# VH-VL binders against Carboxypeptidase Z (CPZ): the designs that were tried, part 13

Target 1, 134 residues: Carboxypeptidase Z (CPZ), of Homo sapiens (Human) (q66k79r27to160)
Amino acid sequence: NPAGECHRPPAADSATCVDLQLRTCSDAAYNHTTFPNLLQHRSWEVVEASSEYILLSVLHQLLEGQCNPDLRLLGCAVLAPRCEGGWVRRPCRHICEGLREVCQPAFDAIDMAWPYFLDCHRYFTREDEGCYDP
Key: E = the ipSAE of ESMFold2; O = the ipSAE of OpenDDE; V2 = 0.75 times the mean of E and O plus 0.25 times the DockQ between their complexes.

## First folded at step 11 (VH-VL; framework fv_sotevtamab)

Design M2 (from G6 with heavy chain Y101W; at its last look DockQ between E and O 0.68; V2 from the best seeds 0.00; counts 0 for: pae E 9.0 > 2)
Fold by ESMFold2, look of step 11:
Structure M2 (fold): chain C 134 residues (1-134), chain A 122 residues (1-122), chain B 112 residues (1-112)
Amino acid sequence: as target 1 above (134 residues)
Amino acid sequence: QVQLVQSGAEVKKPGATVKISCKVSGGTFSSYAMHWVQQAPGKGLEWMGRIIPIFGTAKYDPKFQGRVTITADTSTDTAYMELSSLRSEDTAVYYCARGDWDFPYSYGMDVWGQGTLVTVSS
Amino acid sequence: DIVMTQSPDSLAVSLGERATINCKSSQSVLYSSNNKNYLAWYQQKPGQPPKLLIYWASTRESGVPDRFSGSGSGTDFTLTISSLQAEDVAVYYCQQYYSTWTFGQGTKLEQL
């Protein structure tokens, strides 16, 4: 148990938090994020042009009002993960899993696969790692 | 100065098919949902469906499901509405209209085409 | 399917007087995350396509005169023309764009 640093970056390696500037994510409960994001995008220009962001921006319309805002905000936490006090909070895995269970039928109804960037085991983590519950 | 320019008026017989075009000029095509609206003579506006061109996904009102096909061609910035098995009750003006597909910031249908009269008569 | 119902179907108002048109949705059109109502009002003059007047229930589109105002929230909405002018003779439609896109049946505004 060295000073509890197993789950913390060294002070010099902490993330740099920047203002969240994504229109589709403007109603997120936080206003700071970091680059690169969880998909390795390195600028707002890249994120805004990405198919992932475009999908989030139409998601409410595609799912006929289902799963909004929860699923959209979950995706926002992947593309613009919460950053506070030099720490990046990955979105919570159990929230992703719960939303997939509830929302999968809406995707099935339009013959659309679950989005790859919402893979609950790749981009989402556990509570003991300080995850964010969108 | 975005404009939606529709194809010209058509006269059809019952049972025929009509396909109306809607070309976007002076603006971005892929940034918007394209809607189609029917207005029978002396009647109100009825939403038929819409397409989101970047995804090619269309949604239809159940009243028109099975008879309406909405498509988009991003290479020509043109949306299409095809109505099959025409009846005399389908005599109407047909409008295309655009709206933002980014839901939190949608302004409703902000730009409309001039309308296309379709007359169904034997 | 959100049903939009307008009242009255027809309204006759003298020039300079107030006109009031009501619209009711069968379900709320309020998006809780941004607290906006996804309701629009359109004006359609004879022989013309509809024109957007109001969006988000109360926000005037650019170029729409101040005499037009929208109000209401959730399921009950009102379009008000504070002082009718001759060019305001038209049919007015409310429309929800929260889930699908449905119009009210229209209200014909006439000059007395």
Scores: ipSAE 0.006, ipTM 0.652, lowest interface PAE 9.0, mean pLDDT 86
Fold by OpenDDE, look of step 11:
Structure M2 (fold): chain C 134 residues (1-134), chain A 122 residues (1-122), chain B 112 residues (1-112)
Amino acid sequence: as target 1 above (134 residues)
Amino acid sequence: QVQLVQSGAEVKKPGATVKISCKVSGGTFSSYAMHWVQQAPGKGLEWMGRIIPIFGTAKYDPKFQGRVTITADTSTDTAYMELSSLRSEDTAVYYCARGDWDFPYSYGMDVWGQGTLVTVSS
Amino acid sequence: DIVMTQSPDSLAVSLGERATINCKSSQSVLYSSNNKNYLAWYQQKPGQPPKLLIYWASTRESGVPDRFSGSGSGTDFTLTISSLQAEDVAVYYCQQYYSTWTFGQGTKLEQL
């Protein structure tokens, strides 16, 4: 979708929106995403074959249901970012940081590190930059 | 057709260690989790643990934690289960079983090995 | 850990009659996100590995006869064989795969 806006919204990137077709993210609150995603994947095939997607898909079992669906949806915001009005929306950093604080013990319990693709500093943005809550 | 082929029967003494293998043929190895299930003679099924080969990390039932080690070799499409400090109570048939890792769309264990009998006797 | 309890432990049914096996979980195995029950049923015959019959509480695995059906939600589940056949004599297990993996103790189904 071509953007008719002269100015880029905060925490948004110009993009062509496509229908969200990622199975593990089918319950996301939005229906459109874009390529490349925040990890620079450029197709569904690449996303679905990625270690990030695989990890996201097994998180429920790994954590015995803890922190889901919030953690999964957080991952979905990275793997299949929200796209609206021809712009990619970025998820809020404070949401990521909050979930990490709450969920870190669950990861520690299974000797698993916080996923690198959920790096709150790298893939998430501040509220004053126009982020959204995934 | 996907098939899981396990190694042959084992006879061990108490205190010994056994390692059994499960090879996948006719399908993908890394696309699924591999589970190990114990069944003592005349008893029910007991989940021991599982591994996701692509990650190389295993999860164990607390009952077996510390004695069981599950590993996977993606180059040979083979999973392994090692059980140490064997006891007479460990005499059982051990099954490997494939499970889908794509939660929340997983659907149980759809392919099973033929089983491996491990006998522990003095 | 979620504990699975089957009832009865053993059941004898005449050929052509209905067989019913119940399974209860100590905790709900219903996933609120998709409203699916992570409950499976297995059939095991002597000297053979278990065979998956039903998953998601009510979906039949490929090749499973129509006489097998699963029902229930949350913590209470039922496996039904509408018309018992001779080849259905086996031990049946329920399993939850919502949080880790645990089996019921099994139900031995015999022909009366």
Scores: ipSAE 0.018, ipTM 0.674, lowest interface PAE 4.3, mean pLDDT 90
ESMFold2 (binder alone), look of step 11: mean pLDDT 92; pTM 0.943

Design M3 (from G6 with light chain S32R; at its last look DockQ between E and O 0.36; V2 from the best seeds 0.00; counts 0 for: pae O 9.2 > 2)
Fold by OpenDDE, look of step 11:
Structure M3 (fold): chain C 134 residues (1-134), chain A 122 residues (1-122), chain B 112 residues (1-112)
Amino acid sequence: as target 1 above (134 residues)
Amino acid sequence: QVQLVQSGAEVKKPGATVKISCKVSGGTFSSYAMHWVQQAPGKGLEWMGRIIPIFGTAKYDPKFQGRVTITADTSTDTAYMELSSLRSEDTAVYYCARGDYDFPYSYGMDVWGQGTLVTVSS
Amino acid sequence: DIVMTQSPDSLAVSLGERATINCKSSQSVLYRSNNKNYLAWYQQKPGQPPKLLIYWASTRESGVPDRFSGSGSGTDFTLTISSLQAEDVAVYYCQQYYSTWTFGQGTKLEQL
């Protein structure tokens, strides 16, 4: 909505909000998301079949429960982004960076790299841009 | 319907190595954990280890650590359990079992193979 | 390692009567973050693999009859068969999946 862009909240993108229907993210603090997500997935079927979702769904086993639930919720903010009032909200970069610092040893312990879809610089926004804490 | 089909019975001598396969059909393979469970004749269930096929990361019970190797082939939806340095005590039925999981929830081992009897005798 | 201990080792129950099997864990299998008990119950009949009955201590697996129920929290759990049927004769195992995977020693349920 071009007219709506003049009143766009910080760190938000115009979008059609839909009900959140992702089991792994059912405990998120919000109930609405949108397509495409931050990874450009355009349907639940695509999201659930994605390597990102699969990784997120087994992360608990891989990390022996470490960094729960924050790391999972971080992933949910990317795979099923928060949508409010027709706008997509972006998660805060500093939250991502903080979690990476804390959780990096757990990934190193199992010889796993930080997930690419949790790239703090790519999918997360700055505090001064109106981000939210997932 | 998801089904796990294991390879046939094996007869081995002490010191030998056995490798059992478990093929998944009718469902996804990579997004679940595959467990291996030992059951000696007339005894209970013993967890040996598990693998998450999509990552190839295996975890083992210390009892079997060093003798057991669990692998997975995502191209064929098949998991493998290799047990080396076989001894008479390894005579048992070995089961593969799918671990249904959705972070952070686990649903237990909801699908089991039919079992593979391994007999170790001189 | 979390040790699972079942009681009794065996029991005989008449058809139509209640069967109760207990399971204790050496450590709590209740996860504080989600308030769920990482506890499952399995049924195994002779010559067959185990069958999942209950998970999260009290949730029935699909297709499991209503007469089966699980209860308990923390370290003490119970499997109850409200009215024993002939097909319920089997060995039952509890299992924790809180830290690795360990089974109870099993309880043999027979018909009296």
Scores: ipSAE 0.012, ipTM 0.623, lowest interface PAE 9.2, mean pLDDT 89
Fold by ESMFold2, look of step 11:
Structure M3 (fold): chain C 134 residues (1-134), chain A 122 residues (1-122), chain B 112 residues (1-112)
Amino acid sequence: as target 1 above (134 residues)
Amino acid sequence: QVQLVQSGAEVKKPGATVKISCKVSGGTFSSYAMHWVQQAPGKGLEWMGRIIPIFGTAKYDPKFQGRVTITADTSTDTAYMELSSLRSEDTAVYYCARGDYDFPYSYGMDVWGQGTLVTVSS
Amino acid sequence: DIVMTQSPDSLAVSLGERATINCKSSQSVLYRSNNKNYLAWYQQKPGQPPKLLIYWASTRESGVPDRFSGSGSGTDFTLTISSLQAEDVAVYYCQQYYSTWTFGQGTKLEQL
């Protein structure tokens, strides 16, 4: 069931949905994504070699199981955004903000900065803009 | 076929340091975590620590923290374990093993080295 | 910080009979998003490295005979050998890999 925003995105923003094929994101709640992703990666080869994806793939081990699967799936929503009915849907900002509050202590414990690609204001949209909960 | 080949047996005196190598052949080195496991004679398996070579990040069991150092050399596809301040109870077989660090796909430790006997005696 | 406890410490089983080894974790090893238990079983014979038998609690590794099966979920797990063969005499270890990598103390399986 596609969910639209309160207003239709410009037609030039339409997307071609493809099968999600990332190992680290195999348990995402959706099966389709698009290229380019929210970080402007244009192929699976580029995503799989990216520092962003590699970080997600080791995240469970780095945080010793804390914040999983929620934080990993949030990152998956940036690297493999949900594509539905020819349109990309962005993950909800309030989910990102809530996870940052809960998970920041785990990053502090290992002296690691919050990942730049999980910037809640850059890659995540407000609830009234038709976002989804990853 | 993937193979983990460890350096040969060593005899050391108390207080010395040993460094064991584990070379990966026939497969990808940086796609896995490399683990080190101690087994004293007649005893069970004890996890010592692991390294994720693509990040260079090592984690150690508290029992060995401060005496063990695990490193990796991506240019030679080789992991190393160094154990310092050796004591007689460190006499054991030391195994390297690989496991996928990508949690949804981890199958446990699927490939093991042949083991390296370290004997600590006066 | 997950402790793995096996029972029994040793057992003797007649050839052709069923062997059962239990493993209990101090915390759940079930990953709810994919519904998999991150528990493995290993077999070790003298002078050899351990060999992976079972992963995800119940999935046999390639080349492992059908007589080996794993079961259980959450915190309680069982390795079963349905009909013991002489070559199955070994020490068996369970291992969690949900958070870090922790082995049980081992179970020595002998021919009665």
Scores: ipSAE 0.454, ipTM 0.810, lowest interface PAE 2.6, mean pLDDT 88
ESMFold2 (binder alone), look of step 11: mean pLDDT 92; pTM 0.946

Design M4 (from G6 with heavy chain S106T; at its last look DockQ between E and O 0.04; V2 from the best seeds 0.00; counts 0 for: pae O 9.6 > 2, placed apart)
Fold by OpenDDE, look of step 11:
Structure M4 (fold): chain C 134 residues (1-134), chain A 122 residues (1-122), chain B 112 residues (1-112)
Amino acid sequence: as target 1 above (134 residues)
Amino acid sequence: QVQLVQSGAEVKKPGATVKISCKVSGGTFSSYAMHWVQQAPGKGLEWMGRIIPIFGTAKYDPKFQGRVTITADTSTDTAYMELSSLRSEDTAVYYCARGDYDFPYTYGMDVWGQGTLVTVSS
Amino acid sequence: DIVMTQSPDSLAVSLGERATINCKSSQSVLYSSNNKNYLAWYQQKPGQPPKLLIYWASTRESGVPDRFSGSGSGTDFTLTISSLQAEDVAVYYCQQYYSTWTFGQGTKLEQL
């Protein structure tokens, strides 16, 4: 099912959309992404070698199955951002915040901080800035 | 190229607290661990602790456990080392050093800061 | 904690001659799963931070001259400078990163 969409961002950078080819994110609600991603990775090789992607790939084990697949899909929105019509789309901040509230105890239980690349304020946008539900 | 730039020299009294920063430029902050190493004047190197910013988890040497706090701010690509209850013996140059890692294992230290001198005297 | 012990504490070598520094760990730093030695060598010159020379016991860091080499496995390791250059005068440290991080006491290498 396609993800819900928020308002289109008034000022976004144009981007060249490419086919999404990331194993851990194959079940994302969109099929196109762009480089650089929100973490400034510029190729699939860099993304797949990144600690962020590695963490995402082992997240199920780390959290003993908690918060998946929603948390994983949240990470996918950052590592392989949605691209449509030549524009990069960002996931909604309130979705990130909601998941953090629910999943925080699972992170605390293993003495792990909320992943930095899932910073709701840094990589996610408000509804009025245009966003989608990953 | 990747550089670690540390904050300037500090002069503190016994019992005080010092906080040193280490900013990463020219590379990724999240893909590496950040270590802190102490070197007293004319002495060898001693590992104090490390943090993995992506996890936010810090590990400390027992010698400094309870007095040292290592943190990371990913929004500014900066790591911090705070040392409390300072003693004269804490007079040393403190280095931050980047370390490669493969979760959950961390490896050596390939990039170093320029060092921060902390002088503790009454 | 794994204790690292270097020998000698100081060494004087003539230019062009071979310098050898030894490092012993109190327990093995060889990981059986990947067959790697979690051992590094660092060079530190006065007023400068340490510089990584060798990691995994024998792999040279990028930019390190080929006159530097590391050898050994398990508990006994050696750093060798095949032909000493003037710029090689420094203190050298071995380090294990198998269990936490511990350094040898350092070896001061001087020119004769």
Scores: ipSAE 0.006, ipTM 0.606, lowest interface PAE 9.6, mean pLDDT 89
Fold by ESMFold2, look of step 11:
Structure M4 (fold): chain C 134 residues (1-134), chain A 122 residues (1-122), chain B 112 residues (1-112)
Amino acid sequence: as target 1 above (134 residues)
Amino acid sequence: QVQLVQSGAEVKKPGATVKISCKVSGGTFSSYAMHWVQQAPGKGLEWMGRIIPIFGTAKYDPKFQGRVTITADTSTDTAYMELSSLRSEDTAVYYCARGDYDFPYTYGMDVWGQGTLVTVSS
Amino acid sequence: DIVMTQSPDSLAVSLGERATINCKSSQSVLYSSNNKNYLAWYQQKPGQPPKLLIYWASTRESGVPDRFSGSGSGTDFTLTISSLQAEDVAVYYCQQYYSTWTFGQGTKLEQL
């Protein structure tokens, strides 16, 4: 995958949508995702042990309720991207950029870097490319 | 059946330090935040702070910041609360309690330790 | 920080009668994505640790009798004991767990 996304043209043809089963993402507005995810995790066990998922699971407590649910659900769209009819939709870049502007102060207050998997230019795509708005 | 077992009562002099343990048995330690709550004689409950052992960070109420340290040891499933520079107003029962840190699943503090009386007197 | 205020500070209620305890938070504890209020009620009897009665404002913890009920949303909450029994004499605390974990000052419930 040259853009770091899953299910580009050949992978999308082979994709199977599965039930979303992540505790931290249980309130997402969609209920299907696929493997590998945008970070190339291949199973729920791998996702749940990942540092990315662990960060999302503690995020509300670390930021003292700031930026929730929006930031957590943005991360969910990277780790468990929406899958519909065998097609995976990447989350929208403009949503990531907007949340970063609003939420950066909360990360600065705890001297924590913006998470790498929320890099708006890596896992997020433009609206005219059919992105998902979390 | 999850159980939180605290270390026994302590008597301390002003200026001393106390460290209370809270051992979790019969359940998963790393899936929860561990909280510490102070209750002075005849008074209400005051939240002191918590630790999230899987992430390793603690947060404290400003009233206790600088004197309290909360730690966890995942190899022994034990949380600790250390209170330094003790003074007579620190005489209280100290509780540990657990709560799920994964916010959509949180039920508040669902399991509590038995409490540890700390008496500070000269 | 979210401040929790209970009323009354104490009350006395006859056996078999209704007891009502109010709790107000300085900020909303309603979480928009799941529409749940992150508010809990605890019962504490002398010499014992607190016991969780109700979470998410209105959900009874397992083993809690049906006479205990919680209601309210956002910033205003109520604990109701529909028919007081002698063993319900205790101090009751509300607590928000939306952002940090803060307790109300407590309400002492006595038998009239």
Scores: ipSAE 0.450, ipTM 0.803, lowest interface PAE 2.6, mean pLDDT 88
ESMFold2 (binder alone), look of step 11: mean pLDDT 92; pTM 0.946

Design M5 (from G6 with heavy chain P104L; at its last fold request DockQ between E and O 0.74; V2 from the best seeds 0.00; counts 0 for: pae E 2.3 > 2)
Fold by ESMFold2, look of step 12:
Structure M5 (fold): chain C 134 residues (1-134), chain A 122 residues (1-122), chain B 112 residues (1-112)
Amino acid sequence: as target 1 above (134 residues)
Amino acid sequence: QVQLVQSGAEVKKPGATVKISCKVSGGTFSSYAMHWVQQAPGKGLEWMGRIIPIFGTAKYDPKFQGRVTITADTSTDTAYMELSSLRSEDTAVYYCARGDYDFLYSYGMDVWGQGTLVTVSS
Amino acid sequence: DIVMTQSPDSLAVSLGERATINCKSSQSVLYSSNNKNYLAWYQQKPGQPPKLLIYWASTRESGVPDRFSGSGSGTDFTLTISSLQAEDVAVYYCQQYYSTWTFGQGTKLEQL
């Protein structure tokens, strides 16, 4: 992107885009991601063994069908952030905040804390910083 | 070649507790949810609950809530179902069955145990 | 819970004839993310555990003869045996696995 060097602040990290290969995220609206991901995982083997990915894979059963697919896809955007045209985009904070509002009761019902990797201020960016809606 | 091998038949008196084991052989244990199904004589299949061993979290059908406990031991690749306060109506065959816990790729109950007959009589 | 209702409760069919078993769910079992119906069919012969025949409403499990087929979507489903064989005498169950697992009451299929 030559326009990004002088006239607008970077909205995302430059990156080498690779094919998205996570079965639990196979219905994401994008096909490419990058390493390291937002949790600093550096390979598919590491992601697939992570508790974060395993949580996403069981999420439907744990929440009895609530908040799917939206919450799972939000988590996918952390573990496999969108990469397009050599640029990585973080997921939008306001989407995270909206989902937390509607989904927190489902986590409360099973006495489970809101997952740390879905912390809306840590892994999600504001719209004025160039984010996307997963 | 994956097999679910259940413990043997049991005879119990009313008010007792039964605990049935289900061991996974020839395949992975931690990659699946383990389910338990009751079938009373001449009756249909009734889902009792399931456990996701990697999380240790069980969910039960309201019909059995409060009397059933489902657990898993990942060191022995074995799931357990314990039914307490037995009644004559609990006389049934009890099955374990597995399914992929990744909902996008689940094919229902793809492997079943041989069943365990529990007889509750005076 | 999602209630599964089968019809008929029993069915007698001559060898070589078509058998049709219906299953209705009290709520849709269609998952919007993958457009799949989380509906399975099982066959149970006397003294045996159930055997998976069909999953996702219409996908035949490996090794199941092609005379077995499933159809339907949302809340209404059918299992069809195009040409009954003697070995098909069994009880058939539908089952939803969208939210928890619940079974229909079963349909006993007999040879007429």
Scores: ipSAE 0.532, ipTM 0.818, lowest interface PAE 2.2, mean pLDDT 88
Fold by OpenDDE, fold request of step 13:
Structure M5 (fold): chain C 134 residues (1-134), chain A 122 residues (1-122), chain B 112 residues (1-112)
Amino acid sequence: as target 1 above (134 residues)
Amino acid sequence: QVQLVQSGAEVKKPGATVKISCKVSGGTFSSYAMHWVQQAPGKGLEWMGRIIPIFGTAKYDPKFQGRVTITADTSTDTAYMELSSLRSEDTAVYYCARGDYDFLYSYGMDVWGQGTLVTVSS
Amino acid sequence: DIVMTQSPDSLAVSLGERATINCKSSQSVLYSSNNKNYLAWYQQKPGQPPKLLIYWASTRESGVPDRFSGSGSGTDFTLTISSLQAEDVAVYYCQQYYSTWTFGQGTKLEQL
């Protein structure tokens, strides 16, 4: 959906958009986010200090580049959700599920579970709800 | 100013184990990765391995895999490199070096320890 | 592993003259997501640890003189010293940090 929408898409929540300022998400395809994020963090200080963000920052090295940048961008969609036209855009569940399946061997190799903040059911929306691909 | 201070020179016999330390001062320890690099006399630099202290996860070069163990103590801001089954070929200067663990912000190894000479001789 | 190859192995240059060191990677170290080359240059003097000179192929580390410059992209890189100074005598290493970490074999730069 283009920026500046005047109507709420099915997978969007009303929000005040702010400039995206998160180092590990600097290559995201969008430039605006909102607080609270999908984890209910309400400031950059809280986000940057969170274990979720720290994990996201090290994932490339931990997984030796596997599943990146897709996995990192997936995390960015949760920690700094896309905000357009006063609405929060939610990432697609099927994208999350697909990445989880494909990336499972990489996580298994380092004896790490799929990150809880990437719970596909909890933080991602269905196709029919108007989700986007991060 | 961030500094990496390594433990002193070591003399070991073949088959022995050496453990050297690298303490970070003047900066954050857990916000970076710590690398270990080997340099034999008159030779080039060889990456041995890396640890991300905040997660305790280490990665090793296959050349050293099985003999090297890299650990970190976040309570003392100190990284360790242990090399076992020492050989004469392990005679070298060993460096610790700091690097960013975020791939998007990785800039190489910007801070180095002074090096630790390990001599392996009978 | 990505193999780094420097050329030449040794170089003698007169003071005030240009020094050029080349580095080739066996694979591209250009990351498409941020369009950055994961390539660094180091200077090492006898009895000292390596010193970071250049990162991202062309960005000078803080405190590095302007006479040092890095160029190149993909698999071919160059370190240039525009006007050699006496204190520049050292061994120089290129390094990729795109996939794991590997160094070139080093180039010994001497004063002619």
Scores: ipSAE 0.753, ipTM 0.900, lowest interface PAE 0.6, mean pLDDT 94
ESMFold2, look of step 11: ipSAE 0.514; ipTM 0.817
ESMFold2 (binder alone), look of step 11: mean pLDDT 93; pTM 0.952
OpenDDE, look of step 11: ipSAE 0.476; ipTM 0.841
ESMFold2 (binder alone), look of step 12: mean pLDDT 93; pTM 0.950
OpenDDE, look of step 12: ipSAE 0.287; ipTM 0.786
ESMFold2, fold request of step 13: ipSAE 0.437, 0.527, 0.495; ipTM 0.797, 0.830, 0.818
ESMFold2 (binder alone), fold request of step 13: mean pLDDT 93, 93, 93; pTM 0.951, 0.949, 0.950
OpenDDE, fold request of step 13: ipSAE 0.739, 0.666; ipTM 0.897, 0.882

